# VH-VL binders against q55578: the designs that were tried, part 10

Target 1, 249 residues: q55578
Amino acid sequence: MAERIQKLLSQWGIASRRHAEEMILAGRVSVNGKVANLGDKADPQQDFLSVDGKQIKADNRPRDIYLLVNKPRDVLSTCDDPRGRKTVLDLLPQDLQRGKGLHPVGRLDRNSTGALLLTNDGELTLRLTHPRYHLPKTYDVWLEGNPSDEDLEKWRSGMMLDGKKTLPATLEVISENKDQIHLLVTLTEGRNRQIRRLAEELGLTVLKLHRRTIGPLQLHTRGKVLGSGQFRFLSPAEIRLLKKQVNLR

## First folded at step 1 (VH-VL)

Design u02 (framework fv_dusigitumab)
Fold by ESMFold2-Fast, scan of step 1:
Structure u02 (fold): chain C 249 residues (1-249), chain A 122 residues (1-122), chain B 111 residues (1-111)
Amino acid sequence: as target 1 above (249 residues)
Amino acid sequence: QVQLVQSGAEVKKPGASVKVSCKASGYTFTDYDINWVRQATGQGLEWMGWMNPDSGNTGYAQKFQGRVTMTRNTSISTAYMELSSLRSEDTAVYYCARGLEYDFWSGYFDYWGQGTTVTVSS
Amino acid sequence: QSVLTQPPSVSAAPGQKVTISCSGSSSNIGSNYVSWYQQLPGTAPKLLIYDNNKRPSGIPDRFSGSKSGTSATLGITGLQTGDEADYYCGTWDSSLSGYWVFGGGTKLTVL
């Protein structure tokens, strides 16, 4: 049966539905050698789909893969970079870099570090990135100086960013000295560089930003440390917890 | 509080080099690319290149390859753009701008320096 | 000669609506998000719109952006004399050089 191309790409784990739609609009997807338009349909049994010139066949779809990466600095949370910079796929063995449909779930800035989920499970990706599920993410934030209690409360209650007020955040002071403060910040939304931009609005300088957790996922588990630039496979229990978080079974 | 403050106007002779500075304040200097854009009198904006202040990596527009060098000094949060073998056609206002990107497709310049006028007189 | 094509000028009366187009190709607008910049006479450019249709804090909602295929549009409603300026679109070019491109600019005259 013919289905919307973005649905097929999402079901095959190539991209989330939104990302697949953006890929189609960008002219990166072709059907039988012809550039596809949003709204086009294809039959995976009869038609040849390609992305960036690479053919995708329904019968060779990769097995579902779930990886947690500890993203280092100067690595992009994308699968491809036109300026030739290092991406998160470059952290993986060559076997996992190509032909598996692995993509990051959400984003971390180039200069931010920490937990980043990579998967080819498009339905899970769609749900984890959907704002309705309010998946909590926790960050270690080191700021220069000593923000006032009033500034921290403004951040907690929400501040204007891009013409819309941010959702309330949980801020916990971990340590503080005369020169800097270390905060644990929990967010349930994923706006572009939200923590850094909110700090800048308060006149504060972010010295370091590290994502500690993504929902139930942690970089350091019992007896195991996931070091900078390293990855690990998720356990079956972690996969079940992620799926439960977004009402997926 | 984010500011990019550029060095003052320069007058140079053809064949000379000019080095423009851009001092950043109010944010973590290494978190954002610095881009350089020029504008000749009555003309449009022309992108010259980007410089990553964390890694020192650069990317230059083809037109300026071999003549431009973009560097930084992280200890003083300052970016530099040096243009060599100056010609009369290089007479322009040169801007530094903070480049913001979070993924493969995104990119824009949210804060700009005030501009540095460079006049190349024969 | 700019890679992105804008009309050289546009004019309208105060209170009216104006649109400024920006046309490119699959390697630039077709593949990447578009931003728009306002340049008042004698000043540095200022970001008006980013990621096709988003406004930075401090930019009034009478400024809007949109993108369709390989073209982008800047809309200005409730036109004011203070809007008289040059407007530029910009985006990445996804060709192998990986560089930024600007439109040629549009001079808006408030009659």
Scores: ipSAE 0.000, ipTM 0.477, lowest interface PAE 14.2, mean pLDDT 84

Design u03 (framework fv_dusigitumab)
Fold by ESMFold2-Fast, scan of step 1:
Structure u03 (fold): chain C 249 residues (1-249), chain A 125 residues (1-125), chain B 111 residues (1-111)
Amino acid sequence: as target 1 above (249 residues)
Amino acid sequence: QVQLVQSGAEVKKPGASVKVSCKASGYTFTSYEINWVRQATGQGLEWMGWINPNSGDTGYAQKFQGRVTMTRNTSISTAYMELSSLRSEDTAVYYCARVPYYDILTGYEDYFDYWGQGTTVTVSS
Amino acid sequence: QSVLTQPPSVSAAPGQKVTISCSGSSSNIGDNYVSWYQQLPGTAPKLLIYDNDKRPSGIPDRFSGSKSGTSATLGITGLQTGDEADYYCGTWDSSLSAGVVFGGGTKLTVL
C-alpha cells in the first residue's frame, strides 16, 4: 500500500519523519527516477526510492529498533529541537541518535516523567498512536489536595472534557497524607494532559506525573532497574505482544 | 501550481446551516491535511479543525464540537466544512488551508502553507 | 480572546527594521514550533515563517523568525511599503484548548 515518503524513510530507519521531510524539500529524494515533492506517496512493493542518487534496496534498509526510555524532567519528547533543548534522543548513544530514524511514540510533556517508547517502526507507531488502537497506560499521579471519594468515583466513571465524556479509568489510592494524595491511574486514552485537565476540573493540582507502563511495557523488568534518563531495548516477546495488541504481524 | 478554491459568499438566517467547499488542485489531494480557520470582521484568526482527506479522520476545536462537520470527496478533490445552528457571531470569512505534513507522534507541529481565498458567511438576524 | 499576545500595531519608515513579538506559555510556544503569517488588506493569510525560523520558497531573507522560551519574534529588515499588512503568529496549544492557536495580530504601518 502507498504511504507518504517521509513515513517510509522513517520506517526504514533512514531519517526521522521530520528529517525525512527536510530531505524531500532539499530535493534529495527520488521515486522511480523523479524528484519527490513533500506529500508524495510511494508503494514500497512497486516503487523504487533513492536518496542522494543511491537506490534504497531491501538489503540496505536499516533494521527495526525498539527502545524503552525512562524520560526525566526537562527533556522534550521530540527528535528535533531547533533551540538545542535536550530531547529524548540526547539520552541515547551517538550511533542511535543519527541515521536510524528513531522517534518517540506519542509524547510526555516536559514536566512529566517515565515510560516512553522509541522506535523507527513507523507502522507500529501509527497504530499505537491511533485512537482505535490505544493501549492502556498507567500513571503515578501526585496531587495537591484531598479529593473526596465522590470526586474519585466521578473520575473513574468518566467526566466531560472538551465536550466529550472521557472513557472509564482505573484509579487506586496508593497513599494519602495531610497535603498530598498519590494515585495510580490507568487510561486507555493515554494522554498525560487528560490527567492534568481532569484533576483541574476537580479543583486539584498535579504535582508530579510519572508514566509507569505502556501496555505490557514496564520500566523495571528482567532484574534491572531502568532509572531516570536510562533506556533499554525491548525483548522479542515484548515486541510481539505490542504488535498483537494493534493487529500487526 | 497549488491552488485551493473556495465556494462563493453565503447569507444565512440564524439557526440555519452553511456548507463551504474547498477544491484543491496542483497536488495529490489525499496526501495533505486540510484545516479550517475563520476570521470575523476586524478580528483575528480562529482555528476550527482539520480533516485527513485520505482516511476521512477529523479533529475539531472544542468551541465548535457538536456544531461543525468536516468531510471530503476524493473523486473531485474537494473538502467541506459545515457549520450548523448559526448565530450572528458566526459572521466571518472562512478559510481552508493546507498542512504539508502532520506529526502523527505528537500532532503539535502544524503550519499552513497554502490558503484558499476565503468564503464570506453573513448571518443576518 | 487571543491565546497568544502580540502588540496591536508597530510602525517604521521604509528601509528600517522592525520586530514583532508573540508571547505565550509553556503549553503552546514553549513546547511547540511557531509559524508566522502575513495578511495583506482584503486577502487570505500567506505563510511567511514556519518551524520557528524557516522560510518557504519565495520569501525574501529580510523576514526572519526566532523563538526563546515562551516567546517568538518576527524580524523584518529593509522595510518596503508592500510589507504593510497584518502579521499573525500561530502554534499548537496542548492545554485545555488543544489545537492551533493564533496571536491577536499586529498591524504594520510603513510610514
Scores: ipSAE 0.000, ipTM 0.398, lowest interface PAE 15.7, mean pLDDT 82

Design u04 (framework fv_dusigitumab)
Fold by ESMFold2-Fast, scan of step 1:
Structure u04 (fold): chain C 249 residues (1-249), chain A 124 residues (1-124), chain B 111 residues (1-111)
Amino acid sequence: as target 1 above (249 residues)
Amino acid sequence: QVQLVQSGAEVKKPGASVKVSCKASGYTFTSYDINWVRQATGQGLEWMGWMNPNSGNTGYAQKFQGRVTMTRNTSISTAYMELSSLRSEDTAVYYCARGFGELLYDYYYGMDVWGQGTTVTVSS
Amino acid sequence: QSVLTQPPSVSAAPGQKVTISCSGSSSNIENNYVSWYQQLPGTAPKLLIYDNNKRPSGIPDRFSGSKSGTSATLGITGLQTGDEADYYCGTWDDSLSAEYVFGGGTKLTVL
């Protein structure tokens, strides 16, 4: 059946529907050797679509997709919510929400914000979430109270949680005033709620938790700022670095 | 059809600010990043930064951080680049250019559509 | 100085071929896509090559690009007098302050 070209490009993971429309307007998309216009339709079984001179196969399986999301507060890190609450997939264009197999890699709590990877690459997901790869994650942590240097050293060296000592962490004081401290915390074991629980054991309350980085992935990269609730595709370099971190080719 | 048209030549004193405009036509303004590139007479191209006209987000070259501001007005499909604390070394032709997209959303290889350039002369 | 190194000039006769090199590092050329731009005297630059070796619509097949390791090359065959221009390579640089960077430019003279 004939479908709008931007829908086909989105279904095949070439671009979001909006970006596909701009590709068409830019004259980058052709159907049967002729430059396509916005509003044109094509039948993937009858017609040959090309982008930038490359013919797109009529295979309807989703391509591998890698997205970085800046998760806002009150959005759930899940593909589906039985209660109909807003999920991280709801931040994406409709064309990416269904049929692509996209899922978050790991989780951020409802009240936590920041970097969250979405992909449909199951092997990468399994490896990135496996403790053995010690993928570093960096967090901005705002705490109520005034921790002593001794408290911060306890955290850096590792503390007991559920009968298991946490791995050493890097803690840097970014700013401090009479009532609050802003820490930059780097963890290599990926135990997300670890920050809140360790703070609690030290008698501190986490006011805000923001994940700044996931391994080589940053919310502010190549001069680009990824704002709250926004997403972007990973660059080829980022995908290579991420796969290298977990021994994938 | 797809076109970027820039404002006219400017002559400024050292310490002043200059604001160059870049009006887009023939495409959806909010769907492509606008880059700013300058070139002194007889010299090479120097990238200054990019601005996303949909979000207003920007990224500036470290050399210009603190002196440059890139903005837009989507109602008139116009991008702006303001450079402050002008020095004689800022004398150049300033270009706006559209970011050329790749198959992956919001990542681009280079610049495919360029404005005609705006000459900015900084002299005492 | 430019992060990407190009020869300052090249020259050849009409009908001949030339190559223009662009040398960088792993943080730019090796890990990113390279574009090439043509600038005729008194005009704005024009995109010739993107994604290392692809031509935009309207660019003759006389222009070609390639990349190997930390170096990229622009090839021009069947030289015409209208090809006399400055040529720039460009790419993203992944160093600490990620930026788009251009080569220093190469002046092509068609004799």
Scores: ipSAE 0.000, ipTM 0.436, lowest interface PAE 14.4, mean pLDDT 83

Design u05 (framework fv_dusigitumab)
Fold by ESMFold2-Fast, scan of step 1:
Structure u05 (fold): chain C 249 residues (1-249), chain A 123 residues (1-123), chain B 111 residues (1-111)
Amino acid sequence: as target 1 above (249 residues)
Amino acid sequence: QVQLVQSGAEVKKPGASVKVSCKASGYTFTNYDINWVRQATGQGLEWMGWMNPNSGYTGYAQKFQGRVTMTRNTSISTAYMELSSLRSEDTAVYYCARDYSSGWYEFDAFDIWGQGTTVTVSS
Amino acid sequence: QSVLTQPPSVSAAPGQKVTISCSGSSSNIGNYYVSWYQQLPGTAPKLLIYENNKRPSGIPDRFSGSKSGTSATLGITGLQTGDEADYYCGTWDSSLSVYVVFGGGTKLTVL
């Protein structure tokens, strides 16, 4: 289908949308041998676009990309930070940082670590972040203190947060000693700082919070570890499973 | 160019242990998982486990858990598979094989195989 | 007693074509890449097909792979006597005991 030329140039990583508009106004962009005007459209499968006399093919467009990152502490879950702090995009090679439209799906706080999906598939992102789909996420939670079985059951059943009861959660005790407990918590919703706030309501302090999984996505498979600060591409099977979860094909 | 070369045939008594080596050459050893697959006489291929040569992380098939240990020495690009408490049914050809996935994708395929090491367990 | 089911044998004449099936479930073939291996008598297995339908360099067009649902197929056309071998399919299994699984193998005889 036809799309505005500045949108195509931006999608292909040739220029930002603003710079693409300036290139068009300067007469540097042509469609099928004719100089383009701002507002013109082109079909990348049908039409030949050129910039400064050089043909640009549709194959120059970024493909859909799906990455799993193991986010370390002190890295921000954002595409760009106005204060210049390190973001999750800074963990990637330069060719993936620019012109690909990659963005994190959801967020992890600066102090939280673990599984974070990055993609340029806007439809998948919209659906994965929509509360309707209840994608399960599993967290390793280290707490200072000794919650009772009754406290843990309150968390499992749901607690009041911001005037609305939280959805049931799965909690498993992995280990404990006199000073702390390690829980495996699975949530099907993502409210602002939910795990930390529910722990605080029970009189517990979160020492460490690590997201182990996002739906079918795992940091540890076949015993293999995706280390802190590292990334990998998703397998076709993982992409298929994510799309199935949100009714995409 | 890319190859995996295994140690020679072994004859062991029941109850003994055997350690097979697999030396890699022609590629960066730490970039690809090494898997171990055996084939008993007249039988098909049976996966035993895998080892990540960078991290040392391993995963073993249930059947071999507690009897198998997979290790490596990165300075000489060599992987090892040690099987203990040997039984007559452990008589097989043991292969090492490289996972084609470069170690970051889920299992793809075994693109390079060692020549095999025959292990015979007899009293 | 293989997790993946292959016919134990298949035969055809030189120049003909043959297909070898590999049947699994959603925990393996349904969700993961399938690879195929050729094992000539007395030798190590050799990769023929990876990622369901791709051939490594050096494997002729006569060998092809396909996957549909929970089943995969290896196709061999223009059969030659040198194709007599055992053929194995392989994939990942995502059950609680996550590991690599192989089919039982198919003996191809070129009559």
Scores: ipSAE 0.000, ipTM 0.411, lowest interface PAE 15.1, mean pLDDT 83

Design u06 (framework fv_dusigitumab)
Fold by ESMFold2-Fast, scan of step 1:
Structure u06 (fold): chain C 249 residues (1-249), chain A 122 residues (1-122), chain B 111 residues (1-111)
Amino acid sequence: as target 1 above (249 residues)
Amino acid sequence: QVQLVQSGAEVKKPGASVKVSCKASGYTFTSYDINWVRQATGQGLEWMGWMSPNSGNTGYAQKFQGRVTMTRNTSISTAYMELSSLRSEDTAVYYCARGEDYGDYVFYFDYWGQGTTVTVSS
Amino acid sequence: QSVLTQPPSVSAAPGQKVTISCSGSSSNIGNNYVSWYQQLPGTAPKLLIYDNYKRPSGIPDRFSGSKSGTSATLGITGLQTGDEADYYCGTWDTSLSAGLVFGGGTKLTVL
């Protein structure tokens, strides 16, 4: 049965519906060797779809899918919650929520927002979550209080947490006033609630914590932002960079 | 097949030190943390600390800080836990366990050594 | 005196269902994922459940986990004599003076 091309590309994990529409408009998608137009349909059993001159193979299994989600507050970083609370999968269209094996790579706590990778590529997930291969992650941190330069340097150099000194971090002051400070924090390790716990040790209260990047993955790209609760497919270049970072192909 | 094989039983006098070994096989030793958990006779599990074979970094439970040292020898894929100033209360089975860590982590142990009985008596 | 509270014992007949509770606070179960371990007499603990409800390869689906607020539950259906063991919950405690914490353990007697 024939289906809209953007629906097929989305179902096959090639692009989101909106991005697929942009690819069609850009003349990058062909059906049976002819450039497709927005609104065209194709039958995956009878027609040959290609993107940028590369044929798309129809498969009996879900394709490897790579999504970046901008996680809002009060949404859980899990595939399924036994209590029925809202999870990151609930932010996706129904056809991506079931039967695809999508799961989050790492976690953000319920009160934290921002970049979260979802994929069904188990090998990539294993490597990205392994302590040896943790990618740099960048966080916007809003704090109540007035840390001294000494406090910030202590954080940058590493502080004791659970009997182990934290790895050096990059801290940049984005803005501050008499009551609050906004920091950009880059970490190369993922210890449980590390930023909140280190802030607490310095007598500071975290007002908001937002993960801006995961390695090469960014929420703000080329003048566009991935809005709260939204998702997008990763580009082939982003997938390649992630795999390279963990010695995959 | 993942295996953690520990050294044999030890009998020590109060005030002595004991060093337990844990030899890993069947996986890349530097890719997983080694944790140490003890269990006194008829009692529950008590976490002592973790050690990264890759970096040598450690984290110890407050109760054991100053008495425990966790190390490794990567050339023979072996982790060590040394407990000093032994007391009768340190009589327990000591386990090494492989820790899986996922990003903003929660700890759980997927493989455990068979245990080493340490008896402190005089 | 464990940070996480479990009943000291539970019992049921073969083929029946049991549940084992594990109660904590916001600094541990409330904000972190729970694991469960089975310890047969004279053996090392074995991982049954991680991340609240996930089973490692080789663990049958009659073992299940769940979490609600600051409490977690291990469910065992179709009880077998070989399930007679001590069961421990575990999680990370996010307070600055704590680390990995275990429940006090529950002895399951079959029959």
Scores: ipSAE 0.000, ipTM 0.392, lowest interface PAE 16.3, mean pLDDT 82

Design u07 (framework fv_dusigitumab)
Fold by ESMFold2-Fast, scan of step 1:
Structure u07 (fold): chain C 249 residues (1-249), chain A 123 residues (1-123), chain B 111 residues (1-111)
Amino acid sequence: as target 1 above (249 residues)
Amino acid sequence: QVQLVQSGAEVKKPGASVKVSCKASGYTFTSYDINWVRQATGQGLEWMGWMNPNSGNTGYAQKFQGRVTMTRNTSISTAYMELSSLRSEDTAVYYCARGRFLEWLDDYYMDVWGQGTTVTVSS
Amino acid sequence: QSVLTQPPSVSAAPGQKVTISCSGSSSNIGTNYVSWYQQLPGTAPKLLIYDNNERPSGIPDRFSGSKSGTSATLGITGLQTGDEADYYCGTWDSSLSDYVVFGGGTKLTVL
């Protein structure tokens, strides 16, 4: 059965549909030795697809899928919601929503935005969410008011939360005005609603929370912006860096 | 049709700088990295770095960091490698080579090579 | 020292088969693809194999590549005198970030 080339590349874990379209337009994709055009179809059982001159064979297709999502507000970080609310899987093409075992790595609450990793690699997920590996995550945090230097230093050094002191955090003031302050916060642990709860302990209210990075993963790479609600496949280099960070080969 | 043509042989004194050129033809210059690899007489291949002709971004091998500069001029499809503070052990043939990155496989190799530029450092 | 280890030389008679090894570690050959380059005396290197076992157009099927664990091999069957050259393996090293590493090279002599 012939299918659109960008669908096949997406199903095989090579590129998102949008990125696959860009690859086709750039002349990087061929069918049976002929450069493909946008809108072309191929039958994977009869036709030979290649990218950058390399034939895509069953044995060189990615086995596991790794996606970075820029999660918007009011979208849930779950695989399925019994109440029928929009989830991060609903941001993906239908061929990635079912039968792939994709799940989010960790969580961002409904009102938080930004970087969220989706994968079906269970071992990587376990290690990335385990506190032992201290994977850094960086957040843009907008707070109501103007905290003192003492308040910020208390947060940096660690505060008591649920009977256990939080790990040290890196805090940098990006900007401030009379009504609010914008902080860049880096954490190496992910306790339930940690940033919001620590702000509340200091008498501060979180107005916005946006996760900028997950370890080496960035929403906006040089020359490419991952907009709100969009996703992209991780490069093999990014996957390798993540695995190295958690001592996984 | 695709080819890289390098500048001619250079003879330099210790402490001088040398700038080797590599002119690309037969393909879109900005679509592929240019790598620089050197080979001293009777020795193996030594990778020096890569330069992205679209962005101008570079990555250098640690051994050459601080002495090497890789640039390009997109209007004439030409890449340059400048090596400063030359010593006798810099005497080598310097090659430019086109980098081919298969993003989805993370495979990086060099498919087209220049003919080489001999640089001799002597008193 | 070269990051990847190759034997310094190998030899065989015309029509015979030779295998050239390339040994690395988990951060290079163990996780990444291997390429092979042929350098005839007085010439620039030429790509022989990429993606572990693929041949560019114009490379005869007498040349083959394989990879197992942290090692790769280049096989040459039906040796010809024109195959006398230096052979280099190359790969990406994940521990060095954005770096290509080469083997020390193997000189093939056709007796």
Scores: ipSAE 0.000, ipTM 0.492, lowest interface PAE 11.5, mean pLDDT 86

Design u08 (framework fv_dusigitumab)
Fold by ESMFold2-Fast, scan of step 1:
Structure u08 (fold): chain C 249 residues (1-249), chain A 124 residues (1-124), chain B 111 residues (1-111)
Amino acid sequence: as target 1 above (249 residues)
Amino acid sequence: QVQLVQSGAEVKKPGASVKVSCKASGYTFSSYDINWVRQATGQGLEWMGWMDPNSGNTGYAQKFQGRVTMTRNTSISTAYMELSSLRSEDTAVYYCAREYYYGSGSYSDWFDPWGQGTTVTVSS
Amino acid sequence: QSVLTQPPSVSAAPGQKVTISCSGSSSNIGNNYVSWYQQLPGTAPKLLIYDNNKRPSGIPDRFSGSKSGTSATLGITGLQTGDEADYYCATWDDSLSGPYVFGGGTKLTVL
């Protein structure tokens, strides 16, 4: 499939779109042995696209990509769904949906919303999902019912789940009325459906579960809101912080 | 050719409002945020806020919160900045500028191009 | 006021070289890319440097940028009378309510 050259250079990690445009204008990019012009298209699978004499090949590994998604309801945290249901990759532009190796780091259930990291950096993914690194995650939890102070303290201190006591959690009451309570919960472990199952042990039903943060990653940054169904690229600082958290370069 | 063209000079009395326009051409208007920056006579550049022409979302510097409104009309590729309750200290040249970036995130953003500026004079 | 510190003025003769410093913190220059803007008298600012050290098309190689830690530097060699202008460094702040921030500006006088 033919794409604009500046888009290809960005997708292959050669330059930002702005810098790629300048490289084209400077005569540094060629297609099939001819100097490319701004607005030209190429297909790396069929054409010989080169920058400063070095070929860009379709079989080269794509650059490492790091995205934060604000996952809406009814979207699956999987790369591919055999039944054709909407997945988190369907929220991305077509050029990021295929051929880049993007996958979610961890997961959120279909009815859960919020922060979800996508990357094609397999080493980072393996380390971020490893229990030893205790990456904190913060959740907004809306519950039907009214837990006692004793129940909330049990949750904070740890409760038995699958024969093993859960790690201490930070838990703050944001608001409460006679029928419902809104909690802010921070966990450093990722047991399957942990928040929902602990609520059930206390006789409470989770009405809504929203992941606000993943370690240093936030949906609201620089005064800008990452809305439901939207995505953004991670900043260099965020990538460095994530890698440092798991002892990577 | 990527260009931003602003409306002409304005003279206003204290307490009035001013609305400056910024017409974009040569690129897809909805793809890049528009930022507003002002410069008082003999002073430096002061960032006022950003406006996303696709969503209409805005972010304002705290100093201007409650007095500034940034909007757009996508059918004519035009951004607007309205400043109310004008004071003599608001006398300045007001610039719009395109925020260039890759994707939906802002991690290496810069302002290019800039509009030519609109002089707003507030005097009694 | 300005969270990025620049010297208010610098001067040199034609053909000489100057450097303009820009000092910030970890939340702005330390964690983000720095841009530089040139403002000739009576005109709008113009992008001079982006991504710390890159030049847009049409900007001569006499202009260069660099960044180290929480500081950035603009270098101008072979000074010409047409370089007499105000120069501003700029970057984003990493805080949730963080703005785009400019340095106080440096007036370059070519004597």
Scores: ipSAE 0.000, ipTM 0.449, lowest interface PAE 11.8, mean pLDDT 83

